# VH-VL binders against q53228, part 1

Every score and structure here is a prediction.

Target 1, 184 residues: q53228
Amino acid sequence: MAEDLVFELGADRSLLLVDDDEPFLKRLAKAMEKRGFVLETAQSVAEGKAIAQARPPAYAVVDLRLEDGNGLDVVEVLRERRPDCRIVVLTGYGAIATAVAAVKIGATDYLSKPADANEVTHALLAKGESLPPPPENPMSADRVRWEHIQRIYEMCDRNVSETARRLNMHRRTLQRILAKRSPR
Below, numbering starts at 1 at the first letter of every chain, in headers, positions and changes, except where a header shows other numbers; Kabat numbers aren't used for antibody chains.
ipSAE, averaged over its two directions, is called F for ESMFold2-Fast, E for ESMFold2 and O for OpenDDE. V2 adds 0.75 times the mean of E and O to 0.25 times the DockQ between the complexes of E and O.
[cut] stands for letters that were removed.

## First folded at step 1 (VH-VL; framework fv_teclistamab)

Design t1
Fold by ESMFold2-Fast, scan of step 1:
Structure t1 (fold): chain C 184 residues (1-184), chain A 125 residues (1-125), chain B 108 residues (1-108)
Amino acid sequence: as target 1 above (184 residues)
Amino acid sequence: QLQLQESGPGLVKPSETLSLTCTVSGGSISSSSYYWGWIRQPPGKGLEWIGSIYYSGSTYYNPSLKSRVTISVDTSKNQFSLKLSSVTAADTAVYYCARHEYYDFWSGYYPFDYWGQGTLVTVSS
Amino acid sequence: SYVLTQPPSVSVAPGQTARITCGGNNIGSKSVHWYQQPPGQAPVVVVYDDSDRPSGIPERFSGSNSGNTATLTISRVEAGDEAVYYCQVWDSSSDHVVFGGGTKLTVL
């Protein structure tokens, strides 16, 4: 519930969002503000790093794909400046290896784009985790694809038609993928 | 400039199927950003959403109307259409077509930003 | 089935501030859009995503949304603002676009 979320956030509700997709950034910022966060936004690595150095936030959401560089540089500054910062990394399909690297350098979690506000909030407020352990072994491209599809499928409450729409896939193709065993 | 235009019979007999078409001009219906919807308004009453369609053919329907409604899309004609079966006098309304941008599952949609002018459909013998 | 509740009517004198409410369970967690429907015309969005304005809509239109109530505020009301106003949300639990019942704003 929105009231429960506000109480869950504690006293420091500062959240830095870093993404160079301005419409997405604006929409996500508004959704997170409604959930009780106090927002600062950045559209570049340089801007994100400046904010992280000057006003290190309690929470951060960082897109890895930025026009002026890799969002990993922002993650590194955040972890260095504020060790208790909860950092969620956003990654496009096929960039999971980079997201894995983000966790290794200090991100709390990663999410595949498209990512919705509730999934972001859940990842930021994960109840049992302070820092996730670094992932073991690089995943195959098939495994990355499978996990992305499964993540979107769960976000859509296991609704095949909505998942197919969100992934821009034919419904029958998605049904065949969901019916197969998970790749290595 | 995007424009939407409703067309179809203004009079339908009870128990028959109401059929309307929305023609989209000045923009493509095959856009991955948008859903295309139908909203109705009985005389002197409020707005009621009927349903929305994505260019792939995927639909959302108002649960109260779902058993009687079919929305379809024809990307070659840049049109989408509404069929409402087994009509009664209660289905007399101005019918609007409109578009809305999909954001994500939890946050839903941006508002209906472009509307047709509406077409009155009277259900009468 | 999710329900949005609006007062059926609100009256205000020219130059005053009108406030139109939209009540819904935990509506503050949803994005609220507001439409103006002048007599005999199609609806026009005046506020979207709780508090944003489309290009061409005067700054005297504003919105807020928290808890169980969203509010459309119209400052320095003009005769031309007379219309029925509708709030609207997406209910993700039922895959449903939900409209409020509408509020008729009368400018006396």
Scores: ipSAE 0.000, ipTM 0.484, lowest interface PAE 15.6, mean pLDDT 81

Design t10
Fold by ESMFold2-Fast, scan of step 1:
Structure t10 (fold): chain C 184 residues (1-184), chain A 124 residues (1-124), chain B 108 residues (1-108)
Amino acid sequence: as target 1 above (184 residues)
Amino acid sequence: QLQLQESGPGLVKPSETLSLTCTVSGGSISSSSYYWGWIRQPPGKGLEWIGSIYYSGSTYYNPSLKSRVTISVDTSKNQFSLKLSSVTAADTAVYYCARDYVWGSYRYTEFDYWGQGTLVTVSS
Amino acid sequence: SYVLTQPPSVSVAPGQTARITCGGNNIGSKSVHWYQQPPGQAPVVVVYDDSDRPSGIPERFSGSNSGNTATLTISRVEAGDEAVYYCQVWDSSSDHVVFGGGTKLTVL
């Protein structure tokens, strides 16, 4: 409930969103306002740093790839100005190493785009579990296939027949895959 | 800022191929956050999704139209296009292009920006 | 083949509340989006992801989605709200976009 979330947030509900994708910013800002946050938005490193210095927020969501530079610079200012700020960084496909670097310099967590308001809210409010290191090796073909199958399975509300139909796969083959532990 | 504009012939003969192009301006089609879609509306009827494309070339098509539809993307021109083969009078409609937002760790479609639409009449 | 059912029309007086329903089997497990199409114009999203509003859409527009019914609620209706409203979901089992048949809102 938005009422429950407002209660959990405490007195300071300030949230800074930094992303140069204006439609994404506006959409996410509205969704986060609905969840009880008080929003300021920035579309650049320069704007984000200015807000962080003048009005350091309790919460921040920062895209790492901005047209005028690296969002890590905003993360650094936020951490320096407000040590208790909870910072979630957003990263695109293939940029996990950059996201891990963001955590090392002060971000609380990271999320891969596309990320929705529920994912962002949970990341901002989490108790601070440590992040796993980035994988040393690329995912195996078996792991990629397993993750794709699990994604489709969840999308089909865990309906084996529909999942098999959608993946153009024999039901028995799918049942065997779903019964296994995740591949390496 | 962001604008989508449909273009192509407004009149197509039965049995021929309907061909439309959507030009995107004020934003990049090579965005990892978006698919780009085609939706049509026959006169006096509702909206029907045709298909969507990602800038990599990956597509999703309406199963009812799959055998006749091809959507393609040209990132250098910031455009994506629709070809619908073997048209009949039932394909007469206003055709819209739209931006389809990818949100969340699971796929879903939401059309947040639409072109103005272009009327295509199938007639001899 | 998933189907969304909307009433063909709803009439309301200015200042009253309009409710437009969208029926679908277990629709509460899906994300519902709502589009407003004024006469002769392209659709505009007014509610997305069940209950969220895009920037620029008045707070009078709200949505809910539970069980087998999603609802678009328009409070304090104005003459300018007159349009056809469509609900829409992504059907993950078949990778297709499903629209409702549309509801014409008449502001008398």
Scores: ipSAE 0.000, ipTM 0.478, lowest interface PAE 11.9, mean pLDDT 81

Design t11
Fold by ESMFold2-Fast, scan of step 1:
Structure t11 (fold): chain C 184 residues (1-184), chain A 126 residues (1-126), chain B 108 residues (1-108)
Amino acid sequence: as target 1 above (184 residues)
Amino acid sequence: QLQLQESGPGLVKPSETLSLTCTVSGGSISSSSYYWGWIRQPPGKGLEWIGSIYYSGSTYYNPSLKSRVTISVDTSKNQFSLKLSSVTAADTAVYYCARGFYDYIWGSYEDYFDYWGQGTLVTVSS
Amino acid sequence: SYVLTQPPSVSVAPGQTARITCGGNNIGSKSVHWYQQPPGQAPVVVVYDDSDRPSGIPERFSGSNSGNTATLTISRVEAGDEAVYYCQVWDSSSDHVVFGGGTKLTVL
């Protein structure tokens, strides 16, 4: 699949990922590198804008809610600097209006967080597919628990046994949770 | 209890599209913990994975079948479906739908299919 | 493409131990799952994640996985264990589910 994807990407495989959730950003960056993209990451609007201004990428994935502001500002700079950039925005629960505004300003597509690497890849490369419906519900208790587990997992350098010990869980139970797709 | 049931035409003509639907009962297809897959088995041969889908619409396909296969999901009907185009006699098989799990970002080393439909035979013949 | 190799058949007497192997390059770094398919029936998972058993599967079924070989072990074999057994992994390099060719277990 990575070899097939590299052929579809063309010569310019530059991808900017902007998200202030460092564990998610790190995991997604690793997965996208395996799919043939050449990555730059940013954890804030300021960092994202700086990269977009200096080295406008062929592809971008931008979280709309960032600690220092709205990811729309990054989308705007990307569209201004590189009109052919394919921009996918990520949105959490309750950010419907912002996701719609992002598409209006120039985003190519949007996805609800959590989004897996294949969903992101497909959205970046899609030709004429409809945008997914925005999420209707607030973040579930299962999603909050899953995010907490992922945070502890990264804190333990992805050591399953140590994470299980810290969370007072059986190692096998934790392995299953980590292997499953995140709750929406 | 979770149950999966395949349905669709048992006979398809060569060069046409094979279409099957899996109806899920006793559980929701809109589950973040699971994907939903199609596996086939030609008479007297082994199991071959066709592809899988998440309730969001994300799909993963067997590279050998990717150009011919489309899997879709209808969460309002609690169903997912398979379309396999340009069929030949080699596509004659029992087709199973099944529930599994998959996390592409974390590496999917822990995936397996825990519930299977009973299977439906599809014969490709004129 | 990643390939799993199983012997086509294994024969064992009732009460003895059957061992079914699944060969794959560096398979010990993957999680292996095992399915039992009785004649004319859908497959049933009997071992998952190398060595875990689903609820309802007898303790006689066990698994191991290291190096280039995973093994399904069935102790105190019964006539009802006659089936074709398939190993399965997820191949992360190609994002696809890979099944072995199947091993037919005959209880003599």
Scores: ipSAE 0.000, ipTM 0.451, lowest interface PAE 12.6, mean pLDDT 80

Design t2 (at its last look DockQ between E and O 0.03; V2 from the best seeds 0.00; counts 0 for: pae E 11.9 > 2, placed apart)
Fold by OpenDDE, look of step 2:
Structure t2 (fold): chain C 184 residues (1-184), chain A 123 residues (1-123), chain B 108 residues (1-108)
Amino acid sequence: as target 1 above (184 residues)
Amino acid sequence: QLQLQESGPGLVKPSETLSLTCTVSGGSISSSSYYWGWIRQPPGKGLEWIGSIYYSGSTYYNPSLKSRVTISVDTSKNQFSLKLSSVTAADTAVYYCARLGYSYGFWDAFDIWGQGTLVTVSS
Amino acid sequence: SYVLTQPPSVSVAPGQTARITCGGNNIGSKSVHWYQQPPGQAPVVVVYDDSDRPSGIPERFSGSNSGNTATLTISRVEAGDEAVYYCQVWDSSSDHVVFGGGTKLTVL
C-alpha cells in the first residue's frame, strides 16, 4: 500500500504523466494528487507532446515505451519548452540504454518499472544536477539478455525462427532460453 | 562476397611442421559474429575439425590434436594460420579453412569454406 | 567424446526421396547442421539449425531433429544430388565441433 506522504513542492505543482497503461496512469495520478501535484495525463506520445507544447509543466513522468512511439520525443519537447522541468523517465526491463540516453538529453532521473508513487516523488524532488546513481541492485546481465530475447520474441509474434534470425542465434538455443524461467 | 583461400606448401616431411594460411577477402576477419576454423579431410575419409580462432585471438582446439596445433590470427593482414607440428603420414589430408558462425556464446555452422588445399606428408 | 553416426551409403532412384540419418546421444537437444560435398569439392551447408535452409538451397532439402536422430530429407532427388552428406554438431560441454562419418548418396 502506497503511503500517503506530503512533500513540500514549489509554487508550480504541475505534473504531466505520460503512459499508455490507463489503469496505471489513473492510479499513479491519484497518488500524486494526494502528494500535492496538479495532474495532467497523456496516453500517447502525440498527446504528451501536445500538452508539453501548450502547457509546459514543472514536473513530468514519461514512459519511454508508448504504443505510438518513443517517450524520448516528449522529453525533447519538454526540454525545449521548459528547460527547468523535472523529468523522470520510466523504463521497462532491457531499456537501460534508452534511459541513459534520456538523462543525457535532459531527464532528471530514470526509474525502472514497476515504480511506486514514493519512488517517483523522490526522484522528481531530488536535489542536485548530478547523474542519477546506478541502481543499488541492478538487473543481472543474464536477466537483461533474457528480457531482451523475450521482447523480440513477442515482437515477432512468437515466431521462433524469425526471432532466432533477428537475434542471430540458433533456433534450438532460443527454444531452450524461452523454455526457461527468468534469471535472477 | 566474402571468400576464403588456403595457401602453403603441399608437401611436408615427417616430423616437420605443417604451416597453412587462410586469406579472407571481401570482408573483415574482425567480426564479433564469427570464428575462423580449420577442418581437414584425409583422402577418402570424413571431415575432422582441427580448431577455431576468434579475431581477438581466443582459440579452441580438437583435443586429439591440441598438443600439436597452433592457430593464430593476423587482423592487419586479414588472415589466420594453422601450424601442425610433428606430422606423420596420418596428417595427409585436404585442409579447409572455413568461417564459423558465433552468437551469444554459441557456435553455428561453417557457412563459408575455402576450396581446400592438399597437404601430403612424405619423405 | 560425442559421436555422430551416419549410414555409409544411401541409394535412391531419380525422383524419389532420400533420407539420411544422423544418430547421437540426445542429439535432439543440439542444433544439427548438414553439409553436401560433391566429389572433389568443398562442403556446402544445405540445412542448418535442424531444419533451416540457406539462401540458394532448393526446397527439396529439409531437416528434422528429435530424440537421438536427426534426418536430412531430399525430395525429388536429381542426379546432381549425388554427393557425400555430413551432419555436424557443437558439443558445448567439451567445446568440440563434431562431424558424422558421412553418407554417400548414390542416384541410381
Scores: ipSAE 0.015, ipTM 0.575, lowest interface PAE 6.8, mean pLDDT 89
Fold by ESMFold2-Fast, scan of step 1:
Structure t2 (fold): chain C 184 residues (1-184), chain A 123 residues (1-123), chain B 108 residues (1-108)
Amino acid sequence: as target 1 above (184 residues)
Amino acid sequence: QLQLQESGPGLVKPSETLSLTCTVSGGSISSSSYYWGWIRQPPGKGLEWIGSIYYSGSTYYNPSLKSRVTISVDTSKNQFSLKLSSVTAADTAVYYCARLGYSYGFWDAFDIWGQGTLVTVSS
Amino acid sequence: SYVLTQPPSVSVAPGQTARITCGGNNIGSKSVHWYQQPPGQAPVVVVYDDSDRPSGIPERFSGSNSGNTATLTISRVEAGDEAVYYCQVWDSSSDHVVFGGGTKLTVL
């Protein structure tokens, strides 16, 4: 299987991973290296753009939610600098509309987090397949916010105080939100 | 610290159902970062994975045991349980429960194990 | 079904290096974890993701994984390292956890 991937990748195996989630970035980078890619990683829009400008890669995986901005800015630079770059964007459950926008400006595909190395590899190497259609039912702003809060809550092992601290919100407000049913 | 503890009958009759419970303490079983699993070890032999469960109820089972095994989770009690039906002497083993890392779609190691409980199948 | 092959035993003198192999088809494309099981005790993870160590595990423990063989290396072996060592992978093609048969490390 790894032998098949090496032949499929061709001569240029450069892969840029852009994500501000360090644990995810480290695990994905290790898995992609095992599959024959030559990795550069970035944890911000600024770092990702710098690498894309200086050393545009053959493949890229870009998270759209970054602390210093929108990963779309990295996608745009990648497409401008290397038109044949295969770009997969990663999105959280609540960010589907942003993922669709990324596809419209040149991303090859999108995947929802959590995405494993096999899913990422398949998306990067898929030939002759059409991009998946945009979602038919976009989420409301309230649902997107609720989903983001729930994801942070799970990442904090359902610790209300820690979640409130990370979201920079009052504990009472968070408790109220967590007690409500999900928005439509 | 997070700890796992197996409990259940140490003696099961042939043809009956082996039933064990794992109690999680010092942390929550309702974590998106972990599956919770059962591994067994017959006396003097190696480790054999039985199956694993996510707090949502999603399961993976060893294909060789799938027809006889059911794993369930009770998030309100912070417990998960194993049922293995139609037991024979070949099912005599030490049974371990363990936490299995699952982060961002990737499988990690079993990082925390219970002490193990010996289950003997005999009449 | 996917199979991991380990030698049944390895013997080494104190202070020497022990190498325990784990053979599997294309195992280098998988993440390998290693467990130490002292006599009468539950297993403990000593190396995860091919080569990373959990906090508290001595630097003498290291791992590698390429091609068809993963290796656990224990440098400057001590009597307390006597245990059975198991390798383990997740096989995505069959969705199951696979353990090797175990290698008993004997320190002379």
Scores: ipSAE 0.013, ipTM 0.580, lowest interface PAE 8.0, mean pLDDT 82
Fold by ESMFold2, look of step 2:
Structure t2 (fold): chain C 184 residues (1-184), chain A 123 residues (1-123), chain B 108 residues (1-108)
Amino acid sequence: as target 1 above (184 residues)
Amino acid sequence: QLQLQESGPGLVKPSETLSLTCTVSGGSISSSSYYWGWIRQPPGKGLEWIGSIYYSGSTYYNPSLKSRVTISVDTSKNQFSLKLSSVTAADTAVYYCARLGYSYGFWDAFDIWGQGTLVTVSS
Amino acid sequence: SYVLTQPPSVSVAPGQTARITCGGNNIGSKSVHWYQQPPGQAPVVVVYDDSDRPSGIPERFSGSNSGNTATLTISRVEAGDEAVYYCQVWDSSSDHVVFGGGTKLTVL
């Protein structure tokens, strides 16, 4: 089975998680700690780079879209400071080309969000011949994007112009999205 | 703020279908962050999960009940429903609807419960 | 599916500490949630994700989870804590919600 092909944890069990979604980060960190990893977390490119330079981990999970920039900058520092670091990147919808680029410059593998702790562990420890099992009830890519947009819209008190600015999105595109029912 | 309320007949005859509706108020059932569940409790006994539904219609069912259970959602009415077919006296229970947290691959607790409704199966 | 085992009852004197266990194979690798159900009422979550408390739950409610046992601890027990307590997990291997059988806490 695919789980039977993963590497066992070594003496260095350090894991850096970089993601600006704090609820997701907290839950993933807790789940990974239960699996034997010793966690550090960062919520920004700047924090992630600082940790990678000061205390390069054996393992890393890096979200490529962060509020202060691109997670590729963290991947590059990790590879510079610790060439044997096993790096899994998380990608959102519309970012697959960026995830492929991350693998080409040093990430070990990538996963599409949403991802659970089993998928992350499998990706961190798997050989290239195995892939994590598919999620049982994943949300669609369009639905995840739609829900994120709705959250920002409510944070902005339903101000379309401010929401579009925060999402780095054309106002017209946002108006079309907000007018639609949630994708099925 | 958000509240759940069960409704439906309190008495059902054996072999018929038990049908309940849960109405969500003070919030939307159409949320990526939650599943919506049915749990039952026979008098004097423990809690038994029946099943849960996402607003898109995707479901999980308790295997022991799966052959007799249908859970559905009507987002236009902000409600979800339970049908349990071929009932017997063993299906007499308090039926609860509840909100189940879900955050991008992580399951949370049932954080909001309805008050429950007793359904008696009697011949 | 996955089975959770709780003692049927626990008795404790007022002001003392109650410990309610929830046993399961490798339960320490799962997130455990705890519900309080007073007589005639719906359950209310009192601890989630092993050890976190919802807003409004006093800090004397706490939880732990390791190995094959999760524990709900209620310090300085009051008469108002009399209830049935249930543990619950999501079992990711079967995609099922599993409840324990419940533990009746009696305050002597």
Scores: ipSAE 0.000, ipTM 0.539, lowest interface PAE 11.9, mean pLDDT 81
ESMFold2 (binder alone), look of step 2: mean pLDDT 94; pTM 0.959

